# VHH binders against Growth hormone-regulated TBC protein 1 (Grtp1), part 2

Target 1, 359 residues: Growth hormone-regulated TBC protein 1 (Grtp1), of Mus musculus (Mouse) (q9d3n8)
Amino acid sequence: MDPAERAQAARARVPRIDPYGFERPEDFDYAAYEEFFSTYLVILTKRAIKWSKLLKGNGGVRKSVTVKRYVRKGIPLEHRARVWMAVSGAQARMDQSPGYYHRLLEGESSSSLDEAIRTDLNRTFPDNVMFRKTADPCLQKTLYNVLLAYGLHNPDVGYCQCCAQKPGSSAGLRSSLTGMNFIAGYLILITKNEEESFWLLDALVGRILPDYYSPAMLGLKTDQEVLAELVRMKLPAVAALMDGHGVLWTLLVSRWFICLFVDILPVETVLRIWDCLFNEGSKIIFRVALTLIKQHQEFILEASSIPDICDKFKQITKGDFVTECHAFMQKIFSEPGSLSMTTITRLRKSCRAALQAQS

## First folded at step 1 (VHH)

Design a7 (framework vhh_7d4b_2)
Fold by ESMFold2-Fast, scan of step 1:
Structure a7 (fold): chain B 359 residues (1-359), chain A 121 residues (1-121)
Amino acid sequence: as target 1 above (359 residues)
Amino acid sequence: QVQLVESGGGVVQPGRSLRLSCAASGFTFSTYYMGWYRQAPGKQRELVASISSSGSYTNYADSVKGRFTISRDNSKNTMYLQMNSLKPEDTAVYYCARVDYEPLYYGMDVWGQGTQVTVSS
C-alpha cells in the first residue's frame, strides 16, 4: 500500500478529537499514530484484564507492592479516578470531611478572586472541545468551582507569583492559578467529578509537591536546583555544559515542574506519569526529567549557546521517545539508576539553604 | 498552646453596631484562613464571614452582606468583625475559628470560647 493511501485510510479511522477532548493538530501524523496505538491497545487490554481481577480481589484499592507494580504498568482510563483517589489519600480526606467542598462554594463573594480565576479560564485548553465557552456541558464552570474552592481552602496559594507561561521570567505578581488551572483541568477530564478533582488537587498541592505554589515558590525553586544536583551526579557532561554557559535551570524546566508536564509531554504520557506520581510521590518528577535529559545527552551536548540549549530542551519533550509512553515509563525506572526519597530530602535541604543564602 | 479568644460582645438595641475581636496565639496566624461563625439557641453553627491569610479576599453569608465587615491585622495576630445595622435575628454566640488545612489529623477547626451578642429592645 503506498504512503498516501495508508495516510488517507488512517485519517478515516483515527478520530480528530482524542479520548480526552483535545483536537489533533492539522499536521498530525495519523498513520504513525495508528501504528503506535495498535501496539499500545494490546498493552491497554492486558492492563484492563489484570486490573479487573485485582479490583475484584477483596475490598477497596490500597497501596501495596502489587498495586505499585500495576500502577507503573499503567492504570486503565476507567479506573484512574478510583485508583488516584485511593492511593493519594484523597478519598480518605474526602470521607473525613463530608460537605466541606460544597460549603466552600456556598456564600463565596470575592470579586478579586473571581476575576483572577475567570482570566485563567479563558486561556485554559483552547484546543479542548469540553473547555470551550460553547460546550454543553461546559467544563469551564467545573474548573471555576474547583479553583475557587481551592483558593478558599488554601488562600496562600492564591497570592503566589507564577512563571508557567514564560520560562525564565521572574517579573510581577501573578495568581498561583497559573499552572494550577492546567493541573485542575486534567483532573476534571479524568475524574469527571468536581469534588474528586478538588481533593486530588489538594493531594498534589498540599502533600505531594513541596511548597510549589506559595508566594515565594521556594519549594519549586528548590526542586529545580535538586534536579541540577542530580544532573551533576548522574550526567556530569551535561552539568559542565550548563555551568560553562551560565544557564539557569529555571529557564529550561520551570514548566516541567509547575504544570507537572501538562502541555510539555503528550497527554497519554502525562497521565502515565501522574499514575506513578499519585502512588509514589514527587521522586517521579525527577525520574522523568533525568530520563529526558539522559536520552538526549549527545544532542544536548552539541549546543553552543544559551538559545541553542533552550531550543534543544524544547525538542527533547517532543517526538517518538515521549509518544511511546509504555517504553518511556519503563525507562524512567531503569535509566536514571537508583533514586531514593532519602537522597531527594537531603538535596532539598542543601538546595533550600543555598537559595536562602542568595537572598 | 493553640488558642483563640473572642471579645467585644454585648447587649445592643436594633440598628446599633458592635465590633468583635479575636486574639490568636500558639500558631502562625498569618498563614491561616480565619472565620467568624455564630450559633443561635437550638440551631447549628453557621459561617458568618471568612478572610484569607493575606486579608485580600473575604466572604460573607447573604444574611449579613453589606452590614458586616471582616478584617485582620497579622502584625497583632488579631481578626475583627465590624457589625453594623444589627437585627434581632443576629442574636447568637459568635465564634472565632481557624480553618484547619489537615482535617485527617484534627477532624475539626480550632474554635474560640465564643462571645454573646444579643440584639433586643
Scores: ipSAE 0.000, ipTM 0.104, lowest interface PAE 21.9, mean pLDDT 81

Design a8 (framework vhh_7d4b_2)
Fold by ESMFold2-Fast, scan of step 1:
Formats: sequence, C-alpha cells, structure tokens
Structure a8 (fold): chain B 359 residues (1-359), chain A 121 residues (1-121)
Amino acid sequence: as target 1 above (359 residues)
Amino acid sequence: QVQLVESGGGVVQPGRSLRLSCAASGRTFSEYAMGWYRQAPGKQRELVASISGSGDYTNYADSVKGRFTISRDNSKNTMYLQMNSLKPEDTAVYYCAAGPLYSSYWEYDYWGQGTQVTVSS
C-alpha cells in the first residue's frame, strides 16, 4: 500500500495523446516519452542550421553525398516534407503533372473500390484523434481522397484492396490491404498536404517498393525471401534456428515490410527510417531488419517452438533499443556490415525465380 | 484552439535577469508540450527550453543550462522562462510555442508573436 506506487498506477491509467494524435494505452509511460521527445527535438534542432544553409544554397534539394550524410543524421521536422518530396523524385513528378491529382478525384470510381476504402478507413488509426469522423480537421477525409486517387492511378492496387475482404482470400491479400492505408496516413500526418502525400505514396509504391501492393504481392514475398538469404549470410545461427523449426519468414516479418514499420516501431524511429528510405531506397528496409535481428540474436536463439519464435519477433521491435532512434539509425549503417544494391538485386532475381517456380 | 501571448521582454544590462511569460487562451493548456524559441537577426529559430504538459520534464539548450529555468502553471494557463545572468549573445526575439514544438499537429502548432530581449550596455 505505498502511496507513491498507487499514484504511479493511477497515472498509468490516464490516457495520453502523443504529438501525432495517438491515444496511448494505459500501460504507456507517457512521462518517459515526454522526456524522450524533448531530447529528440533538441537533437533535430541542432541540425536545423546546417539544413537551412543547404536548403538556401540551391533552388531546391536534390540527391548528393552531402544530402545523404545529412539525412542519415536526421531531418528537422519542419524540413521533412520538403526533403522527402525532393529526394524521392515526388516533387519532380508532381511538377510534371499539374492538376493530375485533382483530375483523379473527379474521375469515375467503382462502388467496390469506394466500399473497400471506406472499410479501410474504419481500420486505419482508430486510436488517433485526427482520424475520427468528428475531428476538425478530419484527416479521415484526406486519407479517403489520397487512397481513392491512388486506386484510380494504379487499378491493380485498387483491385487488391477490394479482393482482400472476400471470404477465403489469402492472408497475403489481407496483409496488403492494411499496409498502404497506414503508409498514407503517416504521410498525411507529416506533410499536412493531401497532394504531396499522394505523390510520396506513388514514390514508395510505384518506384521504391517493387510489386509490394499488387494482387500477387510478388515483390513483397521476394523481399521477405531476400531477408532470409541475408540472414543466412550474416546471422547463420538465427538461420539455423529458423530452418530447424521450418519457420516461414512471412509469419515473422510481413508487417515490417508491408507497413514499412508503421505500428511496429515507435513513430520517431519510423520517420527516421523513412528519411533514409526516400533518399537511399529499399536497401534501408533490409538494414533495419538485420539490425533488429542481430541486436536480439541471443534472445531469439532461446526459442524452442514456432509460437515462441513468433512471440520473440514481436518483442524485438519494442524497448529502449528502438526508442533511442538516433543511436538506432547509426547502428543500421554499421551493424549489418556491407549491403549493396548489387547483392540485393542478385538475391531478388534468384528469390523471385524460386517463388515463380513454386507457383 | 490555443492563442499564445508573450510578455516580459525588454532591454537589460549584461548579468541582469528577465522573466518571460506566455499566457495561453484555451481549455486544454495542460495537454500541450510547450517551449521557448529564440531568433537572432540572420539566424534560424532555435529551441531554448522545453517543458512537458505535466511540468515534470524540462530540457535546455547547452548555451542556457544553469542560467535559464522554464516552468508552467497549468491553473493559470501560463508558461514562464526565468532568464538569469544574461549575456549579449542572448539578444533575440523570444517565441512561445505549444507542442508538438515543430508542427506534428495541424491545430497544435501554435506560435506567439514574439517578445524582444536585448542585452546591451
């Protein structure tokens, strides 16, 4: 009956809203989070002067060795949208296509696409105050527009969303449906601009992530197998554990890839990953995955069954290691060792061929 | 919504003190993380000090640690910056901001109009 312990328990029961509008669970240590977030902002602010000089030096931002170094160290929140637009190529595509986004929204859509998106909206960030129907501004309406425009822009992705809800649909199709809506939601929260969010979604889905959200999800399945091969090369003890139990990597890491770590890792860590993803491309996903597995290798190796492995993989995405995003981002570039696009391209070719032979 | 109004700025001699106040209008003051930013001529705005919604957690720029103290009184909807041992380098316009400090929320990225602090002989 310690009064201090009772006060702490009572505080843990009070819901808190984070800077992104998410209601945190009762067991969330919001006081520790507030301390972390204050430090996070100071670190990014120290980099703001260098970023401001870089941004003033030209008529815009474009890829360079300097930009790569700066992005890896963190983009200040006020510059994030502008830098993402520039380094992803989204700005160039938007500038080349004046009025295209708005014309998509004026186009004809199927009732099945509309129904699929509206169902998706009800499942997208129900714990976020900005995505409630009563919110002002109502980000649910913005999210609807972005997803509708993207479904019209890429009919294969729109069809995938519709099919994912049929009884007897594959787990992969259902998983695909849940990824793009979460990605678009984060883009809207950061850009605060509906059209920019659309063009950034196009950069991710259309160029950076090959075939992740198509009906077959061949690219998504391929990249999970590429991770399995990278684990065999770099973390052979973990690979031996997985092979020994006959574990499918899809059961462990699908949401890491399809959601780009949304709702898997802390928001600040996801945004730091996306900073590098927009600038350096899909190899960043593999660096993050390998770093998570390597850091928790001993813990993972304690597993004695498939359910135990699955539980451990859910746990390794939590805690101080992933919350201390500045240190985490340094580790994704050191801990996995060398990782080239040449290696990834070779592995993608062999893994895709193997998957197609099985189909 | 929140409106922020700064007060307490002025001209002082080096080594003197000033107390800045930020009065917030609105019903949800305690739900916001808040901070003081400053901007000297020709420079970007920099975070000077921040404080959590509860007031239990504070953070300071290295240049002001030990000299400045941030505090808040949620019953009065007011945040304060106590500035001791002022230096000419502290000369800037000081802005009150309601969190998140760098605009993660559309409606919660509130800024005051600023108050001038000048440290000169």
Scores: ipSAE 0.000, ipTM 0.171, lowest interface PAE 16.3, mean pLDDT 80

Design a9 (framework vhh_7d4b_2)
Fold by ESMFold2-Fast, scan of step 1:
Structure a9 (fold): chain B 359 residues (1-359), chain A 120 residues (1-120)
Amino acid sequence: as target 1 above (359 residues)
Amino acid sequence: QVQLVESGGGVVQPGRSLRLSCAASGFTFSNYEMGWYRQAPGKQRELVASISTSGGSTNYADSVKGRFTISRDNSKNTMYLQMNSLKPEDTAVYYCARHFSDYYEGLDYWGQGTQVTVSS
């Protein structure tokens, strides 16, 4: 088929708005997407059959070797909410706390928490039709409720108290919710259930991601330094380039950690990562990061300045490598090699101590 | 599609002034905190100044307090750095950056930079 004819046909067959409500950009390659999706649909169909049998036969989902294998190969969209709730422990916590979410929303909130959330709402998914103020139902209202409930549930998340005391920070009280809005937004899009989104957010923020959204964001800063050490161990040429230019890893990878790859990687790929993240925990973040850097090592090593390094790090999160989500997910478990929670825990302790000594 | 373009750099004598501009495109400028960073030869990149979404709050490195003023014009999608009483130590490539978080470390986009040389 003629490339121009194929492009015209694909534009007519593929919707302008994706299944999650995101508008495809004007330069979107509809022909390339259709080619990818035709292959991926075969995989999705096979996974749907297998998961339907698993869910029907077991009366519920529990962590097991079989579930781990199934999750790594992809959870069908229609089963994601149920599986995420089950494997993260969110379902158990929700069941043990009847009416808790609704009681949080009936509670008194501070004007500063309200202002922080509303500021974040204006930055959350302007390209998604369901997050527009004119949308019905309006997911901005749902997102407001989830974030308000979480701020009341976890007071440690609320504000950047350190800003007045720390060089390099803006003065006064500020929201520490930046990034959590993107995570909560994705949860709402997938679960289509406000309360389930709250409990999944609690699983991520309260258990899987240690101290990412507290005022000091010490856990988030620590994990970026852990990545730097893993790169030094596994990709020493890249580490040498970074050290040689005096570049801060926060300039390159902050959004990878704080947003869990939301708006960094394609939606399908983010959801496949989160499938594994809810089941296997935070080591998945490091596997994704190392795979991206390793795959593009030669390209990164061509950089001659810090702006060039920054530009290259934005480019490595785009293109066929990350769009081919099934192959990408296979690579995060092979390409970085051995990566244990023992190693991550040890590196977290040393990196946190180093950061605290600097403050 | 996000672009940050710096301008206004140059060569000046100590005690003189320069005004840097950063033209932003591809995003809603008024929704983001912005900052100026610099990198001197043989040194790591450092924060010079940051500014809140409205321009109502600003933060400065101790080395530039009282000499530099950061400002923004949301109607023009432009951020400025007024640099007064320039010193040889201010010689660096100056970069504008978009912040996505409450921490200055939470940067997601950078400009290509503009060279400032204070020659005595």
Scores: ipSAE 0.000, ipTM 0.439, lowest interface PAE 10.9, mean pLDDT 84

Design b1 (framework vhh_7sr4_2)
Fold by ESMFold2-Fast, scan of step 1:
Structure b1 (fold): chain B 359 residues (1-359), chain A 120 residues (1-120)
Amino acid sequence: as target 1 above (359 residues)
Amino acid sequence: EVKLVESGGGLVQPGGSLRLSCAASGFTFSSYYMGWYRQTPGKQRDLVADIYSGGDTKYGDSVKGRFTISRDNTKNTVYLQMNSLKPEDTAVYYCARDEGYYDSWGFDYWGQGTQVTVSS
């Protein structure tokens, strides 16, 4: 079959709107997606059977060696909310704080917090049919509630302390908290529950990701430097290229960290990453980043300038390697080699100290 | 697709002037900070200037008072007027689109660069 006939046949079988409500772009490769989804559906079916047995006999989901193996092999969509809540500790915190989420929403909010959130809502997932003002139910309302509650819950993170600045100010317009809206949006799409999304956001922002969404974003900057050090240890040729061109890692990977790969990698792949992130913590981010860089090492090493490096780093997050999420997830646990939280904690301490000394 | 096309680079004598232009396409130009960065052989990239459509501008300390960044949102173009050029201004100059979300973190799209050489 010629490629044009195959693409037309695929368009007849693959919906224009994905299961999460995202509209597929006009240049979307329907034929490639159909091939991916047909094989992935077999995997999903096998995983569903195994997970139903695990959940039936378990009395509740708890972190264990068995759960870790199961999570790495994929959580079925219908079980994601339950498993994420359990393995992140969010369920325990929610159970310990009955009515807390609703009490936050009944409280008084500042006009600046409201304005900052509403500004983010207008640009959050314009390609998703559930986040449009015409949607019923409208997930923009749910997203507003989760973000408002979180801003009130964690004042140290606080929506844009600099939003009182004049319009056009670099301090006011480019909010360091822009990643939270995309993260909360994905949580809402999967859980379909405001309170669960709030407690999962708290697990990510308050426990798993150290100081990522504070005004200084020091933890996020630190983790980008930790990645640079891991690349020096594991991929020295890439490190040499980066050093030779004087390129800053934040220029290449900031959105990988702040958005936890939302809108960087395909939705299915992001969800598989988050399955492991909620269960195993922030080391998963480094495993994903190292796997992307290692897989495309030869391609990256062909770069001759900073713009060429930037373009190549945009390309490595696209294509079959990242779309075939099951094979990709297997590779994040094999290709980077050993990576412990002890190593990450040591590098975080060193990199944070270096960043603070530079300021 | 995002595309940035730079022009106006060249050889100029010390004390001379040069104007760089960057034609942008594939995005809502008026919604983004646009900037100029430069890289000298053997040195790190440094910020020359950036500008937002609301009138906010920033300049690198070495170019303040000599260079002026401006933009034309109707033409989707950002400019860098370089006056009183010095040999140390010799570099490849890059037009860049700021991510719009990360003030301190850098630019998400770059042009191919244009060479500026200040030499007698």
Scores: ipSAE 0.000, ipTM 0.120, lowest interface PAE 20.1, mean pLDDT 82

Design b10 (framework vhh_7sr4_2)
Fold by ESMFold2-Fast, scan of step 1:
Structure b10 (fold): chain B 359 residues (1-359), chain A 121 residues (1-121)
Amino acid sequence: as target 1 above (359 residues)
Amino acid sequence: EVKLVESGGGLVQPGGSLRLSCAASGFTFDSYAMGWYRQTPGKQRDLVADITSGGETKYGDSVKGRFTISRDNTKNTVYLQMNSLKPEDTAVYYCARDLTVYSEWGPFQHWGQGTQVTVSS
């Protein structure tokens, strides 16, 4: 048999598992993905020399104009965890609290918190071989520890189940999960360090994403309204379509915000977004969202009903535009135009006030 | 395409030493974390030792101080030096490649056929 035919036959017999442990469906173009991923690694590897020099020069990484430029061009895989820890402030917080994470896990636990987390573990990345009960070692235990520690660390947020509890059980959890399990899972996959994942989760939930995972999710609702206002300012034809059909932005984009694009965009693209998110903060989410909508503006404007709009918004997060992450990341900084934290802060204040007046 | 071939197993007396070797082919060896696991009949596979692509090592509590894992990227080979062997070290030892180039500490999904280590007087 031809060596190429033999290789094809062998690939067909082995589960199509990507570099992050996700099983790809039979209709996924795995050959095209392998070609893409090879190019992706080459681009990041070429930057590794510059990053190694930068990391040696400072004794550590701190926020700067140079770091901002380097992060936007891509963090090499081997440096990602270190850079995320440094630029998010997570490393400083961890260093100020020696043994804290370990003490949280050794302390008294809540049986209701334990049950809530365990219920959602089985629903977290069922397509990832590392997060299955049969995995050895199993990342579900690591994920359990990170989520348990976070629930104990921040009782105001705690941990909410992804769905309402069954009637007839008096265990007192009142809120649905908003995506913390998916975020923590990605952090574990990239850092390979349980404690670092905890402190990065604290950076996201406690500082970068204002009130996203509180019981009312007021910050999450506010930021969706901020996006609506930014679309009105920058993409008025799209805004007119949305207003004309009376569509709620929450129905279209809630998962973009709740899960920080996890399971919405390709893994490589999500990681490139998070590189910038940890360094530059929440404005990156709006840049990503505006770029997606702007790129597909003509396609979106063809919609004639709310279901058609919803279907189109599901389609715009797929395909070559979002898979070619290097080009995509360049576009999030050019295509939306100017977008300052001053503007976002003003819009957040206005949108939050409007939401509170409605309640 | 991924192939892992273990060698160096055998019968030794308590207190003895063995060196296991794992020859790897079919992938970019220096980009992956490698590990050694062992399995006793009726039990799950337990971590013996892992080594990252960068050379950082981790050991199971029962072998720490007695076993040393190392790698030679020029030869695409990972080694396990086992000293002060005990009867409870008797198991089939498996060489493993990490699932992905990003994982450093597992889970390990590509396994060799195993090599038997028996510690008996």
Scores: ipSAE 0.000, ipTM 0.183, lowest interface PAE 17.7, mean pLDDT 81

Design b11 (framework vhh_7sr4_2)
Fold by ESMFold2-Fast, scan of step 1:
Structure b11 (fold): chain B 359 residues (1-359), chain A 118 residues (1-118)
Amino acid sequence: as target 1 above (359 residues)
Amino acid sequence: EVKLVESGGGLVQPGGSLRLSCAASGFSFSDYGMGWYRQTPGKQRDLVADIYTGGSTKYGDSVKGRFTISRDNTKNTVYLQMNSLKPEDTAVYYCAKGDLWFGEYDYWGQGTQVTVSS
């Protein structure tokens, strides 16, 4: 069957709306997706059987070498909420604070917090049928509640609609995305539970991602510099190209970090990354970034200007390499080589000190 | 609460046509995918056709080109138009409400018998 005939046949077989409620774009490659999913379904079936046996035998889920191995191979969608809550420590914090989430929502909110959240609601997943104002149930109200509760829970971080806006954007500062809306939205889609989404958001923003969403975004800036240092150590030719052109890593990778790859990588791949992120912490972000850069090293090295580098970095997050999530996840643990939280902590201290000395 | 009521089943000769209807209630019909599945005694349920909120459809290999799924959101009803019926299409046909979050079906009707025989 020629490629055009195969593409048309696949278009008739694959739903326009994905299992998470997202409308596939008009230019979506239905043939490639059908081929990917037919093989991936075999893996999903095997993982579901193994996880059902694990969960039946252990009662509760706790961190262990077995759970780490299972998580790296993928958590079935049906078990994600339970496992994420358990391995992130969110369940323990929720259990220690009965009624806390509900009390936050009954409390008084600031007008500035309300405005910031409402501004972002209409920009959060406009391609998802559950987040449209016409949807019933409408997940925009659920998202509003989670973000409002988080802003009240952590005033030092808060919710700032201007924090993610880049200089020179045609959009006004009031229309900027903070990143927390995309993260909370994914949590709501997976957990189907407002309170669990809140405590998982707290695990990410309060513990796993140091100072990413503070007004200064010092933690986010620090981690981009940590990535630059890891690239110097592990991919020196790429580092030399970046230095030669004077390109800033913030220009290339800020959305990889602030949105935890939401809207950067395919949904299935993002969920597989978050499986490991909740269990193993922030080193996973660096493993993903290094794997993307290493896989496309020769392609990146062809770049001759800063705009060309930027365009290539947009391209490396697309295509079969990132769509075949099972193979991709295996590669993030092999291709970058050794990488420990001890190393990340050391690099964070030196990079943060260097950034603070500049201010 | 969620209720799916199938109608239109019956006996038909080979080469004939039949239209199944499924009246839905107890949920926001326009926000969920709907499907038709069939089962012969002693065999697994097989996908006949799916239709999602945006109008996208999917068909089982054995029915492609012969069956058409459609929906009317104003009437909260999903339809299955069956043409060029064969004896092997004989089965109990089930209407199902989709759960778009998982891509699975969470509610099923009681089924309607379709018999294709001379």
Scores: ipSAE 0.000, ipTM 0.115, lowest interface PAE 19.4, mean pLDDT 83

Design b2 (framework vhh_7sr4_2)
Fold by ESMFold2-Fast, scan of step 1:
Structure b2 (fold): chain B 359 residues (1-359), chain A 119 residues (1-119)
Amino acid sequence: as target 1 above (359 residues)
Amino acid sequence: EVKLVESGGGLVQPGGSLRLSCAASGSIFSDYAMGWYRQTPGKQRDLVADITSGGSTKYGDSVKGRFTISRDNTKNTVYLQMNSLKPEDTAVYYCAAELYDYGSEYDYWGQGTQVTVSS
């Protein structure tokens, strides 16, 4: 065998596994990713020194103006679990409820809840080596436990996949129900702790995200309409394009909201968004969405049909703009301008009322 | 890694103008948020003006309408145009930089340049 061919075969036999356990496909530019990740680590290592000083005193961090500034600049991977637990209120809920998570798992589950969760397990991160049945420890079992416990903890939500698909139902609409498993999966990857992942899931689903995973998905639908109103206020040319073609925002952005950008944006960018989401709440989702649309406004405005709009919205979540997460995170706080929870609350009230009047 | 060098400070009469410059070297300047702070003896540094990598500006209440911050990414320089100067503007002016603007503690500081407003 040619030494060059032998070296090439040896390289082909080594899986391209990223730091989060995802096996990257052969068409993925892994060399460019390694260069990016090297720069990313330099920035986060500098942040780690500052975070280590902030975390002195045996306790986790508490919400403050200083913590808000630090979180916006990025939480080092090794500190994410601790900081997310602290700033979301999950740690406090866990500490006030000793043994609660384990008691949920000892309880009787419904066969429908069990079947719905198991159906999703094989579809959740099949490209991640930690979620394969052969992994030790196997994160699929951890994911099952977290989702089961959450379904028992919040019966009003349960698990969205319990909803049977009607023959006349859109396949695209049903795919929007598959979000909780992806969220829980990312939490497990970062925390490496089953009970912490449960309490963080409770922070997101039970407190930060208003009614996203209830059977009617009214909160999710409301927030998509809130985004449409914000686009009308801040990016009127884009709003005019959407209205001109009769396209519904729900069909373009549902997965941005229900999956919290998992599998939509690069992993590093999603984690930077979640850093801020756990600390500052749901307004972060709107800042991300507005920044994506504003940055690509001219590109979007070139669209001449509904399929063209859909294709362009798939493209705006890819490329250097979203991969360069440090610059991207700066832009979500500058580019959309002012965005208050007062405005979001007002828009949520009016949009929710309009949606309820249509039902 | 960024190094910052201020220039343009000096003595000026009340009502006069000065333009401060801050030359940056090291990492990509365009990625950095830049700010001007000032300090008088016995007091903490206070924000004069800042400018994000995207060009968005903020000003301290005492300088709004009189001072203008700008940046030139081709020259790796940030400027502070100071008009209608008052004796109370007398301070050491510091240039500051942080990687991306999140309203945080600045990572890099210049050595400072003295501005004196007196008759």
Scores: ipSAE 0.000, ipTM 0.214, lowest interface PAE 13.1, mean pLDDT 82

Design b3 (framework vhh_7sr4_2)
Fold by ESMFold2-Fast, scan of step 1:
Structure b3 (fold): chain B 359 residues (1-359), chain A 117 residues (1-117)
Amino acid sequence: as target 1 above (359 residues)
Amino acid sequence: EVKLVESGGGLVQPGGSLRLSCAASGFTFSDYYMGWYRQTPGKQRDLVADISSGGSTKYGDSVKGRFTISRDNTKNTVYLQMNSLKPEDTAVYYCTTDYYEGWFDPWGQGTQVTVSS
């Protein structure tokens, strides 16, 4: 074996850690990632210069046509926390509630909530060096505090009395926390601030994503049906395929919604989606989903069975299309066409009523 | 720039009629949904009537049989014919479309409808 091959083998034996602290598996194409990131870094550097000028000139972040354009083109990592806090309304709620977060943590908690969170902590980002029990500082403790505070703040999400036959073993209780642990984890990685992560989680769970994490998950189920209706309107051939096979949309896209694409799409792409999600609201989720399905329409239409459809939906969230995040973000605003919150609100009311009639 | 301009509001007696108009510009009107919503002080906006690009209509339960929505694609205008008006119909009426622009759905400035004796 020549020296280049030995050097390559030696590098493969040492875990590669990405800028967000994730250890990537040995089969991860780090050379392709580094090539992508070197090109993307040029874009990020240009954006950082523009954002620095915007922030200095405007004394802070306020919603405007200019800020909307800037957010869609990507928020620099160092400004994400400030911009997310401002455009989501989280900063205003934090400022209106001094000491509230710390009072939640000093209050009484249920043993069942505590046990459920601790069980999820052990399985949250085991591949991230900052979320290990041995890490210093240990973000697992920060994640525990944010999730505990949120469970106390929103009892509908943290309500465990009817679900837990055995503490920490209830499937229903575990399901309601599974998406929140991944979301809160990403918020902590980006903000590096425990209280800001709590208020951003409140913006997502309490306002942007209504009823996603309640025991019945009615809001989550509703939004999956809204996506099905949008697919019928905009991509009728795909809708016909799904209806023809009797496919339940929840089997295909549940993780897209509950985790807000965490561990589904590349980290850079998820962060770009969340930039727009905090600024423009939940319609961004539908724009992402429709763009993924539309881009891969011909590939999806080749499916001949339910398992084949499921496999194809796992494949469409991978590859160059979703890794080239800047081009991907441009496409979510062009490819699905017109999509308003008025249309989504109307479809949500219709789909929710239909689901309640079935149950 | 999408622009929605409502007109036709006013003060009427119970049992009276009004016709609201919404003039739209800045997008291909015929391709998009148009809707009328109303808002009373201290309450959220609720659906009055909507019309798809294809002409399909939907009405709020409280206005069915009394109100009629229509559109004129040659004039880029949506109309709301309001008959048998009741005091409960008193609200600011807003025009909207599903054309995506800005931070929120495009809304007009609103037109006040007051039904009083």
Scores: ipSAE 0.000, ipTM 0.138, lowest interface PAE 16.5, mean pLDDT 82

